# VH-VL binders against Protein AF-9 homolog (yaf9): the designs that were tried, part 50

Target 1, 217 residues: Protein AF-9 homolog (yaf9), of Schizosaccharomyces pombe (q10319)
Amino acid sequence: MAPNTRVSKCQISRPILVGNDAKPLTKEEKEKAPTDHTHTWRIFVEGVDGEDISKWVRKVVFKLHDTYNNPTRTIESPPFEVIETGWGEFDIMVRIFFAPEAHEKALTFYHHLKLHPYGPRMEEMKASGGLVESVQYEEIVFNEPFEYTYKLLSQNPIGDGHGLAVESEPDHPFSQQLEQDEADKLDFAIQEVKKTIEMYKQQVQSLQGQKSSTPVE
Short names: E, the ipSAE of ESMFold2; O, the ipSAE of OpenDDE; V2, 0.75 times the mean of E and O plus 0.25 times the DockQ between their complexes.

## First folded at step 18 (VH-VL; framework fv_retifanlimab)

Design v6 (from v1 with heavy chain A109T; at its last look DockQ between E and O 0.30; V2 from the best seeds 0.67)
Fold by ESMFold2, look of step 18:
Structure v6 (fold): chain C 217 residues (1-217), chain A 123 residues (1-123), chain B 111 residues (1-111)
Amino acid sequence: as target 1 above (217 residues)
Amino acid sequence: QVQLVQSGAEVKKPGASVKVSCKASGYTFTSYYMNWVRQAPGQGLEWIGVINPNRGSTWLDRKFKDRVTITVDKSTSTAYMELSSLRSEDTAVYYCARGEYTITVGSDTFDIWGQGTLVTVSS
Amino acid sequence: EIVLTQSPATLSLSPGERATLSCRASQSVEYQDYSYMNWFQQKPGQPPKLLIHDASNRATGVPSRFSGSGSGTDFTLTISSLEPEDFAVYFCQQYSDWPYTFGGGTKVEIK
C-alpha cells in the first residue's frame, strides 16, 4: 500500500484526451434507433499517442442526461467510453478514479456533447458527412503524490518526469485555450515554489533560533 | 488575499432576470471550478451549478428548467450567474464558491465563498 | 439526487459541552475509500465556512476541537468543547453525485 506521507516538492503531469465524436445515423441505423434520435455519439477518456492510462486510471464514470436509462455509466477497463444515440447536445460529467494505491480523490471534467458541426473546423466537419469531433487535451497534475504514484509515473515519464510539460496534438481544438492552460500551470507552479520558499524560510528561522539558544564559545 | 467579491443586492419584479457577478482575486481564476449556491430566507443551501472558468464547460441543476446561465470573463477573473423568468420563490442570497482544481488531483473544494448577493423578487 | 438528513434539528448546549451532529445520506457518498462529504458552519448574515472536507479533514485555520468521522452513508461532526463562537448552524454537503446537495442544518444554540 502507499506510504503514509507524500513525496514533497514534486509535480508530475500526465496528458489525456477528454471528448466526444458523433455522426448522423444512417438509414439502417435510424430504423434500429428510437424514432426521434438523429445521431450516434461516443464520449471517451483516452491517453495521448497510445498511452495506456489504465495503469493509473482505475475507472471512469460518465453521467449522462437524466433522460437516458441508467444515466450513470461506470467503465472499469479500457476503452473508457460510452456509445449512445440521441438528438440533443448536453453536458456530460466525466469523473476519473485513480488506482486505490494512489490514495487520491477522483478528478472531474465537464464536457459539452457536440453532435453538430461547429467552430473553426465547421466546414471540414460538414464535408466529412457530419462527422463531429469535440476533443480537449487535459494535463492532469499529481501534486506531491504518494510514493506508489511517484514510482509509477517516474518510471513511465512523458518528457521531464517532474516538468509541467504539455503534450500537443495536431488537431487540438481551441489552441488559445491550450496556451491559457500552460499559463495557468505556470502560475500554479509559481505559487507552489513560493510556498516551498516560505517553508524553507521558516525552517531556517527555526535553525537560527536553535543556534541562538546555545552559547557561543 | 484570496477572495470572491459579489455584486450588490438586487430587487426585481416577477418575470424579470438578474445577473450576479463574482470577481475573484488573489489566485489563478482558471485553475478552480466556480460553483453557485443559493439560500432562501430561513432555509438551507441549494446548489445551482458549476463552471470550468478555463474551458467554459458547465453543469446546471435541471431544477431550474433552463432558467440559469453561468458564464465567465477570464480577462476580469469574473464569474456570472443569470437567472431569468424570476418568481417570488427565487428570493434568496446567491453565493459563488471556489471549487476543486480543474486539473490538479487532491484539491479541497468549497473553501472560499463570496459574501453573497441578496436577490428579492416582489411585485 | 442524494438527500442528506441532519439530526438533531436543534442542539441546545452550554459552553464547554461536547456537541455531536449527525448527517445521513440516502445513498453512499464513498468511492475508493474517500467520502465526498463536507461540513460547514454558518452564522447569521455570513456565507458558509468550510470546517471539514472529505468527512474527516479539518480545513485551514479550523481549531482542533472540530473533528469529523463516518463513511458510506453515516457521518458525524463533533465539537469536543464548545466555545462561544461555535454557536451557529452547521450543514453537511455531498459532492459525490450531481446535483451536489446540502443537509437541512443543525442549529447549535446556547442553553
Scores: ipSAE 0.775, ipTM 0.885, lowest interface PAE 1.0, mean pLDDT 84
Fold by OpenDDE, look of step 18:
Structure v6 (fold): chain C 217 residues (1-217), chain A 123 residues (1-123), chain B 111 residues (1-111)
Amino acid sequence: as target 1 above (217 residues)
Amino acid sequence: QVQLVQSGAEVKKPGASVKVSCKASGYTFTSYYMNWVRQAPGQGLEWIGVINPNRGSTWLDRKFKDRVTITVDKSTSTAYMELSSLRSEDTAVYYCARGEYTITVGSDTFDIWGQGTLVTVSS
Amino acid sequence: EIVLTQSPATLSLSPGERATLSCRASQSVEYQDYSYMNWFQQKPGQPPKLLIHDASNRATGVPSRFSGSGSGTDFTLTISSLEPEDFAVYFCQQYSDWPYTFGGGTKVEIK
């Protein structure tokens, strides 16, 4: 079969994890970090169940906040991760480039970096030392892949069939429940941000009102 | 038929907020990114940001990070773009545009557009 | 950001003539045999319409007289024989890097 032939009417999928973890800086780490940084965090793209995704992923590009030096980070070998320190949450663009032999376009994900405990388990997270994990389970779908990709991905059954378990299992913490929990956390965070924005708006309005009442002597 | 239908024209004063809606039909709403783009009168196109309707994850151009919020309602297959602290320079036609697949490799992007929503900011 | 420069700004032609539009990127938008470049047509009062994706692929329903070529930083949209309905503004757009950016457009007008 010509190496460049697509497998017609065939679809193959591979699971990946896109996410971050974060924790407060230790005293020692804080001495080495910029003065305003409070957390160390890691953004990553990983296989599920320890799968080596480097067989079909060529590189991952992470676009960080513009305040970072060289905000575009290209990772060409495992682990596909970036470790940094910071103080604020922001959105990260994650682009996965596939093996050249796959002849496929890159796929893009967006991840909101979480640094602080959030959601309904916020207090529990705080009590546990402030470790934050925000992970998305994604299934990358190759529609009518080239024969190379099809063969490559078919030979590694580790990803085959693990749909998100409905319930979290000790060996498979990524479940539909986890997905829902993350969604709930995100929603909660969005609401908190909205409240904060509203609060600042009110403060600004109050300050503007006070300026207008100062008689120009 | 695949289509995006946007809300009607808006006239706002400086400092106000506007929320534009984009209702998707004819395709699985959560399977594609949704982009927002604007075009000032007689000017070029400016990309504002994108949302993953399934995850709610967004990314905004730095120019808009402080003033734009993009959201979705999955139940109605509708995307929203809210722009606050409106300025005269925000006068433009705002477009929603379907992006690439969120999880499927090899898709086209910006293949479907809404009809546009004119937002006029005037004192 | 990647800056896209389109030339010419205005192209005055007659029906039946060949139109050649250029789009130059400030940096390469190509990776692994894919060029992350789109071409759009926009008529007055209408949203942009996707014509070409991935530099050289016609979008669904786009007439064969439209073709895209180029790689790296230099891209070309060609209309082999202009039809009356082809007089419009054409934009290139890159999605290789964020933010996504558009060219300034080329107006194809009737001579």
Scores: ipSAE 0.817, ipTM 0.897, lowest interface PAE 0.5, mean pLDDT 89
ESMFold2 (binder alone), look of step 18: mean pLDDT 90; pTM 0.921

